# VHH binders against Protein AAR2 homolog, part 4

Target 1, 357 residues: Protein AAR2 homolog, of Caenorhabditis elegans (q09305)
Amino acid sequence: MGGALPPEIVDYMYRNGAFLLFLGFPQASEFGIDYKSWKTGEKFMGLKMIPPGVHFVYCSIKSAPRIGFFHNFKAGEILVKKWNTESETFEDEEVPTDQISEKKRQLKNMDSSLAPYPYENYRSWYGLTDFITADTVERIHPILGRITSQAELVSLETEFMENAEKEHKDSHFRNRVDRENPVRTRFTDQHGLPIMKIREGYEIRFQDIPPLTVSQNRVGIEYSDRLYRLLRALGGDWKQLLAEMQIAFVCFLQGQVFEGFEQWKRIIHLMSCCPNSLGSEKELFMSFIRVLFFQLKECPTDFFVDIVSRDNFLTTTLSMLFANVRDSAHAGDDLKKKTAQFKQYLTNQFKWDFNCD

## First folded at step 5 (VHH; framework vhh_7yz9_2)

Design k26 (from k01 with S52Y)
Fold by ESMFold2-Fast, scan of step 5:
Structure k26 (fold): chain B 357 residues (1-357), chain A 121 residues (1-121)
Amino acid sequence: as target 1 above (357 residues)
Amino acid sequence: QWQLVESGGGLVQAGGSLRLSCTASGFTFSDYAMGWYRQTAGNEREWVAFIYDSGSTYYADSVKGRFTISRDNAKNTVYLQMNSLKPEDTAVYYCAAGDSWFYDESEYDYWGQGTPVTVSS
C-alpha cells in the first residue's frame, strides 16, 4: 500500500488519520473496510491511517452473515469496538476524554498490530459516499448500532409471547395462548407459514418509499408528488436523499444487505418517474446522475450483468429516465447533455440496450 | 534481490504424500509471515495454509487435518507437508511472504514461481 502513494501523503495520514481498534476478533475471519476485505491474521487488532469522513466497516466469522457499521471518523479519532464471541457481534468501548493522550501512547506501542487503511481506493470510496454526513448515519443507522446482511427476523407469535410474559410474569400463560386457535391463526399466513417482521432495533431506518409494482414501469407515470413528500420528510434537504441512496448502495454492495438493494432500486425508480420535477429539482437530478454513474462505474461487470439479467430493472427503469429527460420541455440543456453522456457510457461499458419500451 | 525457490512438487497417487519446500533469500525471512496458495486451471488462486513469524499456523477447511505448514528460520525455509492427497488437491502450489495482518494474496510482498502437484485417481 505505502509504496503506491507519495511519501508525503503517507506521512500526513500517519499523523492525522483516525484509528479503529477491533479487539478480540477471531483469526482467519473476514474483516473489511470500504472497498477491501481480508482474512484476519494473528496480529490484527485494527486499522490506522483512516482518512477523516464516513467509512463502512464489516466482518464475518466462518459461514455467518456479514455484520457492519457506518462511522464518520474525525481527524485523530480513536474508535474502539470489542468483539463478543458469545453474541457473535461487536460492542462499543468509550475512550474517556481524560484518557485520550494515554490511549494514543498505547496505540504507538501496538502500531505493528494495526493495518494501514487501503488508501489506493480512497478516491473511489469518496465518490461513493460524498453526500453521506454524520447526520445521515444518525438518521438511518439501526438503533442497536449494527447492520446485518441477513435480516434479524422475529415471528409475530414469538414477539407476542415475549410481550405477554413480560406483562404477566406467568410461566403458564404462553402454553394457554399457544392452544388458542384464533390467536394461532393470527400468527400464520394463508400458506400456514409464520408471519415475520424485523426485530425491533435491527431495522435500517430508511425513508418510507412505496415498493416497486408492475404499473410503476408504464409510460406516462408521474410521481413528482411522491418526490416532494419525500423531500419534505428530509427537511427540504435533497442532498439527504442522495446520501440515503449512497447508504443503500454501500449496504447492498459491501454489506450484502437485501433491504439496501430494494431501497436503492426504489430511489432510482422514483427519480426516473418524475418528468414534471426535472426543471424545479435540476440540481438534484444533475447530482443523481453523477451519483448513479459513479456507483455503476465502480462495480464489477459480472456482478451488474447478473443484476440486470435477473431483474431487468436498470435497463427498464433507466430507459424511462432517459426518455423523460430527452422529451422534457423543462429539463435544461446541461441535464440533457449529462444524461445523454451517461446513457452512452452505460451502452459502451456494459452493452446495455435502453431502447426497450 | 529477493528470491523464493519452491521444490517438492510432482506426480503422486491418491492417498499418497508430498512435502513442498520454499527457500527465501534477499529479505529477513524471520520478520515475514509465510503462506501456501494453490491455483487450478480456470480458477482463482486460493489460500491453503499460513504460518506467522510467531509460529502460529492456520489452514483452509479443505486441507485441515491432512496438511501441515512449518518453518525453519535458520534455513529461511517454509514447508508444506501434504498427506492423504486427493485428486482435488491437483494444482500449482505457490509460496508467498507478506505482512501478518491478512491472508489475502493481494497483500503479499513476495511470491514464488509455483510448483505443480498432480494427484492421480
Scores: ipSAE 0.000, ipTM 0.403, lowest interface PAE 10.4, mean pLDDT 81

Design k27 (from k01 with S52H)
Fold by ESMFold2-Fast, scan of step 5:
Structure k27 (fold): chain B 357 residues (1-357), chain A 121 residues (1-121)
Amino acid sequence: as target 1 above (357 residues)
Amino acid sequence: QWQLVESGGGLVQAGGSLRLSCTASGFTFSDYAMGWYRQTAGNEREWVAFIHDSGSTYYADSVKGRFTISRDNAKNTVYLQMNSLKPEDTAVYYCAAGDSWFYDESEYDYWGQGTPVTVSS
């Protein structure tokens, strides 16, 4: 309940909670943190009492696409963002170390302009993000410090010319290349349309996992070698794979980022096609089921009907997971029991049919 | 049918230790997963620790390294050893039993009455 917090918790949060100053953001605009969003008032200047740990902040002005960022807040941290009305995005403002005490005094004077963190949803947020660490955010977050729901796209030709101009430091380079270069045909697809990609620095830096194809949903698939290569790329830390799954899901659900949905599906498919890893990576698979349980539990029933059921992705892919675990000589009884419980939960909660296994 | 009774709560100074016990009366304790949750007034229940019927343990980040969950199937008892206690650990602690190690309280079949823990600074 969001009624009242116990005095001891309130005191703890005032002493240890983090602050976000979000200066110059327009009134009557969408602002959110984690699972809650609202329309900003005239006095809005940011957030107070943010629990230490990873959070996702997002906003939107009128018709603009949602824009946001992940940040790992430290106890008592003051993070400052300034809204730029011309570019319709936010910019980082560093708080000099020698000014932190002064900034804390200013925060006390503007307390009524700071919205408190929505603690009533914190448990749900924790369940979606408990594998995400500061290292996860540093690894995955776009270099330019923001995640946009509408992809910032650039043509391959435009990117080539921008990079060539930077390399040569020559404003006339583009004109010289265009006169004689047969390069134009390599920047168009088979239909003559420009090949588009996400502009450098705007991409969410997910691990390179092969995209889904029709041939990947067949009997006898074994991708344990792909899983081990991926784990090696993550420094041998399987928790970082689940952290990436959690980042991808939050990007999709809260950030409205389609690439997050695609990466989430790629990870689920990979995990569902590794029968030879079920014994050696038991803890990963047990935790994967827990992560997926919380993700599916937090989504509105209508959301999955309108988006996921049209793909048939989850029922098809999880049928493969359930068959692989059931039929494994190496999965162990513990993993088999938890996988069967999860299958039963999904069957009861969503009325999904997994009898194709 | 099944009952869970917690004990071991009380007042302790910061840096101190407490051992909570939860004894089940009923059948097949060894077939159930056991969890500890805590709740402060006005807040939702927070998951603390979980132990599977196999003995596998899981902890919330806030207590990892300080709290240890264990079970004694011969005594039908699950324990929470709480070390290096902090004022923010002040809460009513609940024992729960169920088929699921999921963190949602609705997934547990049986709950205890709760035992209060107050940590002074």
Scores: ipSAE 0.007, ipTM 0.216, lowest interface PAE 9.5, mean pLDDT 79

Design k28 (from k01 with G98D D99R)
Fold by ESMFold2-Fast, scan of step 5:
Structure k28 (fold): chain B 357 residues (1-357), chain A 121 residues (1-121)
Amino acid sequence: as target 1 above (357 residues)
Amino acid sequence: QWQLVESGGGLVQAGGSLRLSCTASGFTFSDYAMGWYRQTAGNEREWVAFISDSGSTYYADSVKGRFTISRDNAKNTVYLQMNSLKPEDTAVYYCAADRSWFYDESEYDYWGQGTPVTVSS
């Protein structure tokens, strides 16, 4: 069993590892956890030996968009999800704490129907998720308990009508027309098209960080005030910012969620534009570089060139970070050294040039 | 250049307590998960406890509820508080530093020299 986990850890996981029951999920459909996905067999009922900590579970039927969820598993936990064939999604089912022993006896009879957690990539998974906690998941995860790769959209008019019905109130605001633009109403834009938003409960509850534009990737930007406001919104816990960066990256990489990619970029851009914070937030910036290093190790060499074909986002944004740290009077020698080493690693690994426009 | 130095081992009666310490130098301690392993004469090393760089703790079934792992990043030190010691806890205890939670022994970046613990019946 050379190259495998130590037998003591395997035995510990068998006795104290978590279980996921995923009942009624169709055969020959995609199912995945963390780094691994596969097509389900006829007998598939879930997973066993899940290490304690955060994991991302995802699935798709036929060629439908991925649906998934984050969960922070506790030792010996049994999590139950039921597939709903009509809605083509899963529903939560909780197991009361005092019934766990009975449920564990039932699990022994279905052991052959439970796939073991794919340990061969757990190290890489840990490196992508080590700042994520149960509190992070609770704060960010959609209220409806699932993350969808395709946004679930609703018109403002439909949402208003649903809310008016629930509150037994009049809908007299509908169909009002703007006098200065006849095609603009309360529920339509200036072109007469319905105003759309993510349906309530489906949104990933990321912190509100202003969206970046390609024109904002320039020397002289200073966003330390934005960073401090964000940290205050996170209760002063800078680790929650990095945890959110990790959630955003996993949503993008495994969940195929474009909003995760957008939030990940917004966080990187913010962190790259805070020269006045480099001394006071040393631990945050040191850990930010570590998090980003592990994330970029998981990306193919050409990945970001294909996605960011105009103005390579990472080269332009990280050039600002590297210059800001190099030129800082407040950054300590340890941050300058780690940043220079990271720049050298990226230059060697990806052949990126951080000295060009 | 790098070092892990264990201390706190010794002879103790069954039911007693010991606190092991492991102080790191020559690498960025806060970037590493830390673990404790133990080895008895003629047997392979067995895992005892892990603490992640974020502070999450995990224990072997044989020590769960009796041992507590903790860390102090300001002192570059990891601790193993051992309570309600049993004769079967007699072993040489090794500190290990690792960039990830699950490692084969051969894949640990740094190992200590070990500290002996003897529990008399």
Scores: ipSAE 0.000, ipTM 0.178, lowest interface PAE 12.9, mean pLDDT 79

Design k29 (from k01 with G98D D99L)
Fold by ESMFold2-Fast, scan of step 5:
Order: C-alpha cells, then structure tokens, then sequence
Structure k29 (fold): chain B 357 residues (1-357), chain A 121 residues (1-121)
C-alpha cells in the first residue's frame, strides 16, 4: 500500500500489535524506532501498535551517543524497559506470565501516553529487515542487551586486571602484573600501541570476516572458499548471511555504529569476489542484490557523500561484482540480467562509474 | 525482461462476472507480490487488488467484497475474480509484479500489456 495504510491493515495492527513500555525516560530526549525518531513529551511512556517482527529501538539523552536494541516482537507482546538515570541506560524488566492480564488493563489507561508505531515507513523497514529473525537477533545481539554507537573499548591489559579482581585477586597482585614487561608485551601490538577490544558483553557478535582489501592491487581475486566457510559457520543457512548484512546496516544507519559499517562493507566485498559460487549460490546472490538495492535506496544522500565515497569502496567493489557476474560461466541468465539492471539503476541514480576495472 | 501476460477480459453485462489471469515469466514468481491495476480513459492508473508472496490479500474500497485476488505458484499465475460488475469497472486491467525490492517500474518493465474489460449497463 502507499504511505497511508488501509483501515483493514490499521485494525489488524491495533489488534495484533505489540507494546513497548519505556518507563522513566527523560522528557525532551531523543527516542526512535526503525525510521523515525522524535523528542519525547511529558507523557511519553512507550509505543503501541508495533507490527510483529524485528524492530530497532534507540534513544539518546542530550547529545550523548545513541544506545539501542533489536527485538523480535510477537503479536500482542508487552516488552518493558526501564530507564536508569544513574547509569544512563535502559534495563529489562520481566513481566511474569501471571501479570500479563494486569499489564494489558494498565495499557488501556496509558493509551494517551503511548506513541503509535510510525506506519508510513513500515514497507521500507520490512525491506531492510526481512531476512532478520529471532534467531539472528539471539546470535548477534550483545549479551548485555544493548548496542551503543560509541564503542565500549578496553585494553587487553585492563580487561585482564578487571577479570583478575573478579577472582578475588588483591591490589598487590594487580600492581605486580602491571609492572612486568612480559605482560606489557602480550597487551601491545607490533607498533607498541595498546591492543584495544570491545568490553566483554558489549560486542555485537558478528561473524569473523577478514578485513576488506579493495585498495590492494590484485589479479584474479576469488573468495568462494571464504564464502563457503562462512556459510558452514552459519549452519548452511545463506539467509542468515543476508540477515547479518541487514543487522550490520541497521546498526550503521539507525544505531550510528561504526562496527556495523565495517561488517556491512566486509560482506559486500566478500560477495563481490566469488565468481566460482555464482551458480551454486544463485538464490543467495539474487537476494543479495535485492538487499543491497533497498539499503542503498534508503541511505540519506548526506551519508553517501560524507561516509561512503562514490570514488572508493562501493564503486570499486561493485565493479568487481558486475564484472564477475558478466564474465561468469557459472551464473545463469537470470542473475546476469538482474545484476545488469542493478548496475544501470546505480549508474542512473548515483551517477557512479563502474568501468574502473 | 520480465513478461506478464494478461487474459480473460471482454464484454460483460452489469451484475455479471469475469476472471482475469496473468502469467509471469522471467523471475521467481513465488517470491514476489502481485497486483492488479486498472486505467480508465483520461484517468491515471489505479490500484485494484494486491496479493503478497505469503498469500495475504488487500483490496481497494471500490472493489472490496466483489473482487477476489488469488495466485497459483505452480503455474506462475495470479487471478482476479470479478463479481457483481458495475459499469464503473470498465477499464483496461493491468497485472503488475511487485518485486518486493524492485518497485521502480519506470526503469523496469513490470507491467503486462493490459486486458480490456467493458461492463455494459
């Protein structure tokens, strides 16, 4: 349907929609779900009429970095989050099964305090997230239940000492370990800089994909073995790879998470360097082009200009994809046709030049 | 390119019925939503009915309760059963593939050639 949904769809969503109670969140602060964010009013206590499926909720106080989470909402579900002013983050509040009926009664009295889900962008949101499932969220989402736009970084040395303290180690042990040169050597890179990592429990649990090497001059790049290894790690479910691509993109676009941007690029690069798998993984490549089409269409123009240069990563990497599909003995006519149409679309919409190889 | 071939149009008396068919080729039919649109002389193309890839159906208010959209994935075909036809239903009916990720029809031919339906009073 267009931007305005038919009354039948609205009625369905009212009857089958989910609720998010976000209690104690400060007034005049940023709150968002999927495509829309706004400043909270005095009465804000959450959301109603959330379509079943995966959504991304995020918030920010003043100019602080965004913090958010993915959740797969079931029909009629009531999810409760409570804002903690001291820690400046939200916490889960479990609703016992025997209290669900009481919470539903309370929701009727709170209706004026619940903002409706912004349906005007639901179709676009579905296009960005249709491969994401509850299993995808469980696999990738940080253990601590939140995604932060500013990475929670810690040095390997600091993490080692914090873990030692949790095992009831005293200050003398910590000071002794800090003093030793072998400990320092284990915690520094080849340039003598501290090795940094995301604090345990805060990491988005993406699959380990090698860093992109688009800037290096190589002849005959072929990474089908890497793709097959990755698919094996995902239980042979190629849809989970695209689901991860979608989570990475949403983390980047809505969550403002740099790690999401890096993972998104790594997946695009990997998919662009697999000429030998174009026949055996036809469905994956067809769906990959669809996923990427929706992602590029939904990127604000400013993000492309500021973050993704037309003269660097995407034009170079997709030039490899287009050449590989065009020249493939393995790709069927359907994939070649769809890829050529996608190339034409990108050339017309973004004025990109894909003849760089 | 994608090809959509409509059939089943014709002349029918008010209160009568017609069944339109649209057979798709060139893409994996079962993965895509299908719609019916119509265009009357001097007017823009208007949406009539939609069926999702999972089988959910939606209708324009003007045809709700009279028209039924259905699909047969084994035959790559979408149908529009039109009952209780009115003179106002006179139009050229077009089948359109909503490729659920590639809906800019201006760059890609998602439309059939159209099949005329004339409802006499």
Amino acid sequence: as target 1 above (357 residues)
Amino acid sequence: QWQLVESGGGLVQAGGSLRLSCTASGFTFSDYAMGWYRQTAGNEREWVAFISDSGSTYYADSVKGRFTISRDNAKNTVYLQMNSLKPEDTAVYYCAADLSWFYDESEYDYWGQGTPVTVSS
Scores: ipSAE 0.000, ipTM 0.209, lowest interface PAE 11.4, mean pLDDT 78

Design k30 (from k01 with G98R)
Fold by ESMFold2-Fast, scan of step 5:
Structure k30 (fold): chain B 357 residues (1-357), chain A 121 residues (1-121)
Amino acid sequence: as target 1 above (357 residues)
Amino acid sequence: QWQLVESGGGLVQAGGSLRLSCTASGFTFSDYAMGWYRQTAGNEREWVAFISDSGSTYYADSVKGRFTISRDNAKNTVYLQMNSLKPEDTAVYYCAARDSWFYDESEYDYWGQGTPVTVSS
């Protein structure tokens, strides 16, 4: 309904796009890329005409939790995933360099079994992902190559024993651990409940950002030291912070991943509590507002009522951002103007009140 | 207040070159994506070239390899270098700007008044 496609998308549509073969995936199951999902037909074998760049692919059988992955597609690339019915997940199948031409010929013979990429939504997708690079995906994506909406949890004790057995084939290892008694107390909390964690290789490798607390949401809090520490961990590349914000949002919105939602909120809160950085990190803050604008634009208005507005997180946190920028002696006129425009947009679009700072 | 002013149009022989300029005023140029469109009498506006706020460039098939779009944020100016001009390139050329922050994907926020280009055979 948005009118004509942007010129950049029209240009991409005529290039030799990338291919995704998704072999053995069950019929009548959910499959999606970026903005669009559908129920698979009997002939479905994958996707064609995928624009170069980062995309998010996801799937679900019988309303099971979504499983997905990010991939940076190169022009003409052929990516092969094979569904494993027993494990209810997908696995990579490598295409040797000398077999690429043969695979391309096979793809031409199965064109009717390949769904075209939904170009109608590509501009919106680009707006959500324009800071994400191949390096971002490599840094953050789980080692096992998939993102699950329901966390793969394991007790700390079970994970310890599994890892120990990989290193030592001898059952005497278990006897030593049992004999050391104090090791057992490290696997339970103060109430005697097992400590759970995400199984090794399944974790999304987000930066460590402190969790939100009620006492930390007061106007006048200063977190520039935390921001500088985070930027140092990212090699001084502030664009990687925004790329991580975009990965977290896509994991939340398309992947239905709780950890993505939590990381997204932590980044917004951190950025809203750094009045002393508004001058020195001007480009970061300008781009942060732009990224957040595109993210909030893509959320259904009723979604905030059930997920975000009940927590009052965005209204409380962004009130701190708006007050900090307004009252700053070091923020330039351009950042103040863009921040005021963003505040006005949110007030008009969502009817949010930002005058209680 | 908010305006785009095109310049550099005129009469040129086939095979020649022209450089169009579009200078922006009244807004933060570096936050805007810029496009060039052209229109011949009795026809709809045709997209020619696009440059993003980050400098990524895209071209219509009819001009690929002949036209180059570029920008100078210090001068608040976008350029269209037109080489190997053909009689078919005769049109009024329009500069357009889209706010990269708060834009609608289908719309441009600002349009210039156009500059005529005539390519004689």
Scores: ipSAE 0.000, ipTM 0.287, lowest interface PAE 11.2, mean pLDDT 79

Design k31 (from k01 with G98K)
Fold by ESMFold2-Fast, scan of step 5:
Structure k31 (fold): chain B 357 residues (1-357), chain A 121 residues (1-121)
Amino acid sequence: as target 1 above (357 residues)
Amino acid sequence: QWQLVESGGGLVQAGGSLRLSCTASGFTFSDYAMGWYRQTAGNEREWVAFISDSGSTYYADSVKGRFTISRDNAKNTVYLQMNSLKPEDTAVYYCAAKDSWFYDESEYDYWGQGTPVTVSS
């Protein structure tokens, strides 16, 4: 069952696949969906035969940072995006229900201008996104409707002044100097540099993972309380936590988004430091291992050599996960078996050492 | 502790129908691909049908158009609807579960005890 999709599935998707019209996008520019990107030709007007479900679309002109978006496609859906050459961004165009028949007729006349979805990688893509739903995208996607690889930053002071001016309020304000560090102020960090934040509307709306619980003796790490607070923030829906992990990973891998990498690491670290939750949240942990397996399987080995040598994050954090599951009195045999298989896979594939001796 | 329990086998005349069921316990059923295999005395186990964790179905050429595999994740059960049965379909039918992470591997993780199906001519 590995490799290419079976012909019956391809035929199904051809008949029931979705369409993306990407009108006015410049020739010879980078366009991508999921695992594949290419330079657009003169006739390019979008994509056909998109499998139902979540996909990530991205583009770049003249080697500029990537911009993209997530969308949950329904069978036969027609999604229209218009490229604006003046603003160098895309905008949504709604297709009202009463216009669907007209749009379908137009699609038949432009079929030669629509590139087919690259089916050869669909199974891998599904494994990276199977927890993501339309609700996940709505919750996390930036208000401006696009994800940018290069964060648009604004200083905390500039934002404060803009907001005060916009609201016609008296903005008289004095920066207070930190007594313990005199270069630290309300608008500057410990090194005297401006405190920066992502400009409003551009932020990916990830969950705020709870802060570290203070440990008096620094003996053992146990963050089950942080996990429970996060699950409550998600309405008790643990699948939304894994969906967010998948959004973060795709943002990092395909979108080249640093914030996605940071959120992905925070989720992995949290999940790796919850020994007391392994029994009560068994389904979450089983699915977490599977999600992470698919994510790591899809990364090039040379990519991981650089990441592991620089951060040592995965080897250190996953060593904690493996020890916690192995030593747990509450984790069932199925979770222990899956975790041991995963550890073996990583040891064989990446030559990582997880022995906690 | 895991378990796969098959039911629905029996004696049926050629041209008849049978519905096999396989109920799983002790693992997260929705994360597993499910398959049906059959074996006659003295022969190797033969693959019959497969359903992925996402619901995609695949069939051996010998049963295409006659057998239908389906699953109910709420009941942790996989089904094999067998129509237009032939004497050559006589075998012990086995339910098998395979981790969806290892689709490209030939070995299944869990096997049932089997349920006999006899088709008289």
Scores: ipSAE 0.000, ipTM 0.228, lowest interface PAE 13.3, mean pLDDT 79

Design k32 (from k01 with D99P S100T)
Fold by ESMFold2-Fast, scan of step 5:
Structure k32 (fold): chain B 357 residues (1-357), chain A 121 residues (1-121)
Amino acid sequence: as target 1 above (357 residues)
Amino acid sequence: QWQLVESGGGLVQAGGSLRLSCTASGFTFSDYAMGWYRQTAGNEREWVAFISDSGSTYYADSVKGRFTISRDNAKNTVYLQMNSLKPEDTAVYYCAAGPTWFYDESEYDYWGQGTPVTVSS
């Protein structure tokens, strides 16, 4: 464990922390949880002392793409995953409630094979995930139970053929292929290239937020109607929007999932273009700034140069946010103060210039 | 401007009790974890107790069973009920606020000025 935690907390977490058994995972391979990853040793069988709450577990063999999953751990929970060497992925194994005591006794005999949760990073992790709940994970997590850094793509034609075959007997397969609508015009784009999509069950189930465009990043745009529609889609729970922002960020930062980065940017852009909502959605905007502050605080300066700041997205988009809040007749003094302090923090920390408007 | 105002300290005889209070203003109290630390002259600051934003409580072994931390979000106040006080509990007690239950001193965002507690033998 990292740092010098009081023995009382170490003892408490040993008794009340969760366990992850990750069986059959090869040695000298990358394994990670939250902020930390390492190369596994010969005796590695999983983790102990996992704090209750949401965590992200991920792994990679050699140069293979990273794969992982989110899980909301309960106090004392034992989660079991088994590695499949042939498919290079993991499979779930449920532990029946009546067997928990037996599993706990087995875990005591395997203590030397269980790595402790890296507590030195727990504060940072909590700050990145405090809006994420079990319901958030259930809503967003891929149906197949894993998140892959490399998109699992399928052509529309291949998907149609697979679905037609599964739904109907082989004798009906050809009858479902519409000869009046040739495959080349139905499954290809205007350039004749196959239309690709993420294979069913592999997609991270993010809310549909329109992609960014240069013209739509201009000062003076207003997206409050889009925000209200999104909030309705989330059952009126604005905390779920921030939870999705947090999942998107973790997917990109720890999971190396580019779609997570795109969704994170779409949410920031949406929130930066809603001047008419700053009064009515005050709590959401106050919390949004807090979430973004912790996300940006945890990123190294080089990360912004190489990835986040490549097209000046943050400086351009946050300039709109800062101008909108400053000039608002509806934003309260507390939101204006918090936003001004955040602007000053970013200016000092990253030397960004928000005065180009 | 944010403030953490401690009160309830003072002189008490060994075996006695004191209740410390810490009232917060200028930030959303319910979003923060709250902790109590103590410091004696010439020594490093020592963790005493912690309560998360969800109400989970944690205690140092030296005070476990004697001290109780609690919070009242409606009053923006965190409390430390100190029972069966010992001369070794003599210290200046500090209230601190941070965004998590992880209570490394360096990770807290807000600190009070401290309230002195003296336990006579």
Scores: ipSAE 0.000, ipTM 0.247, lowest interface PAE 10.7, mean pLDDT 79

Design k33 (from k01 with D99E)
Fold by ESMFold2-Fast, scan of step 5:
Structure k33 (fold): chain B 357 residues (1-357), chain A 121 residues (1-121)
Amino acid sequence: as target 1 above (357 residues)
Amino acid sequence: QWQLVESGGGLVQAGGSLRLSCTASGFTFSDYAMGWYRQTAGNEREWVAFISDSGSTYYADSVKGRFTISRDNAKNTVYLQMNSLKPEDTAVYYCAAGESWFYDESEYDYWGQGTPVTVSS
């Protein structure tokens, strides 16, 4: 049913909302904030009435891959970003404070050129990002200050050659590289293809979580030791694990970043394989279900049909979660109830079948 | 099991005051935003007041300056202090808890059973 945001809240946001000035960005190009995107008009110069907190801004030109960034907006903040038409990305140089002050004086004259923040989607955005903090962004965001959907890849061999001394290169090739059978080298995978990685400075700095394997995706697996190790790496702050799950999901859904999709799946799989920690980490698991609920609620159903539906990652992995919580002597009644309600929601909304219930 | 127990409603004369209380159990109260809604017969549920998990408060124009929402996390209780009551404040008042800072009805996870408030003229 819904209803509009109350006028008093709208007035509050108008007076305390943040601004993004995006200078030099081409017209008829994709621009987005959070869950919504549109094509820019001739007069587009940015956004007004941005709610304080973390947001994801992204754009693309001429059907090029998306590029974006996370930013924690303060009340009344004016963030100035400049587009570089030569490199077709954001300018790396920070905008001087005197230029920002000048833009603040011109703000009233720019009002017609500033699109209002899409408040109709803020509820959904808050549900996707409420664990993300400024510290989360600082920890995970690429060193180069931008997230690209198709970051430049470099081979392990090329990276090694760039950093190694000539003597060490020759020694390495003689001792470690079988040039007659490249499949056996440390720089090639099992199919003989170069092992690729994101170029330094472009990588999203996610926590190291073991990759998924089909043999490990079964009911009865126990990964609580892996979860505890991960929580220790996060300073014991379980909310930062969910914040990372939220960043990974936003990178995947809005940023179109493959690495985000992989990290999101790894976190879901880890959380679904920890029956021994369901009691000791009750609040984490309760909040995990809420986070995942909002994420799945916002995903296009067409996307799930092709990528994650029917006998695939989500149905298989969540069947393990549901069985583990149902059968647990450690899980409280509140977690069991919330998990059963979530299972019912997924069954009704997506018509997914969970064989392990 | 979760529960929201409302109290403090009743009959009061115009210009009078009432304090509504709503005590929560079965969830981590301090992580939830709390809201008060009211409904009269034949009308949609109307938002009255909201308090975020961080303590920020917001009010509907119709009650601003007369009502005060507050919370006591140690007691798992949210309060609505209603002053200068008017006949048009007559309604059934509902307490609601949601994990979001939004006070949209669809975002609240838990609802109380309602407590009636009648303001005579």
Scores: ipSAE 0.000, ipTM 0.199, lowest interface PAE 12.4, mean pLDDT 79

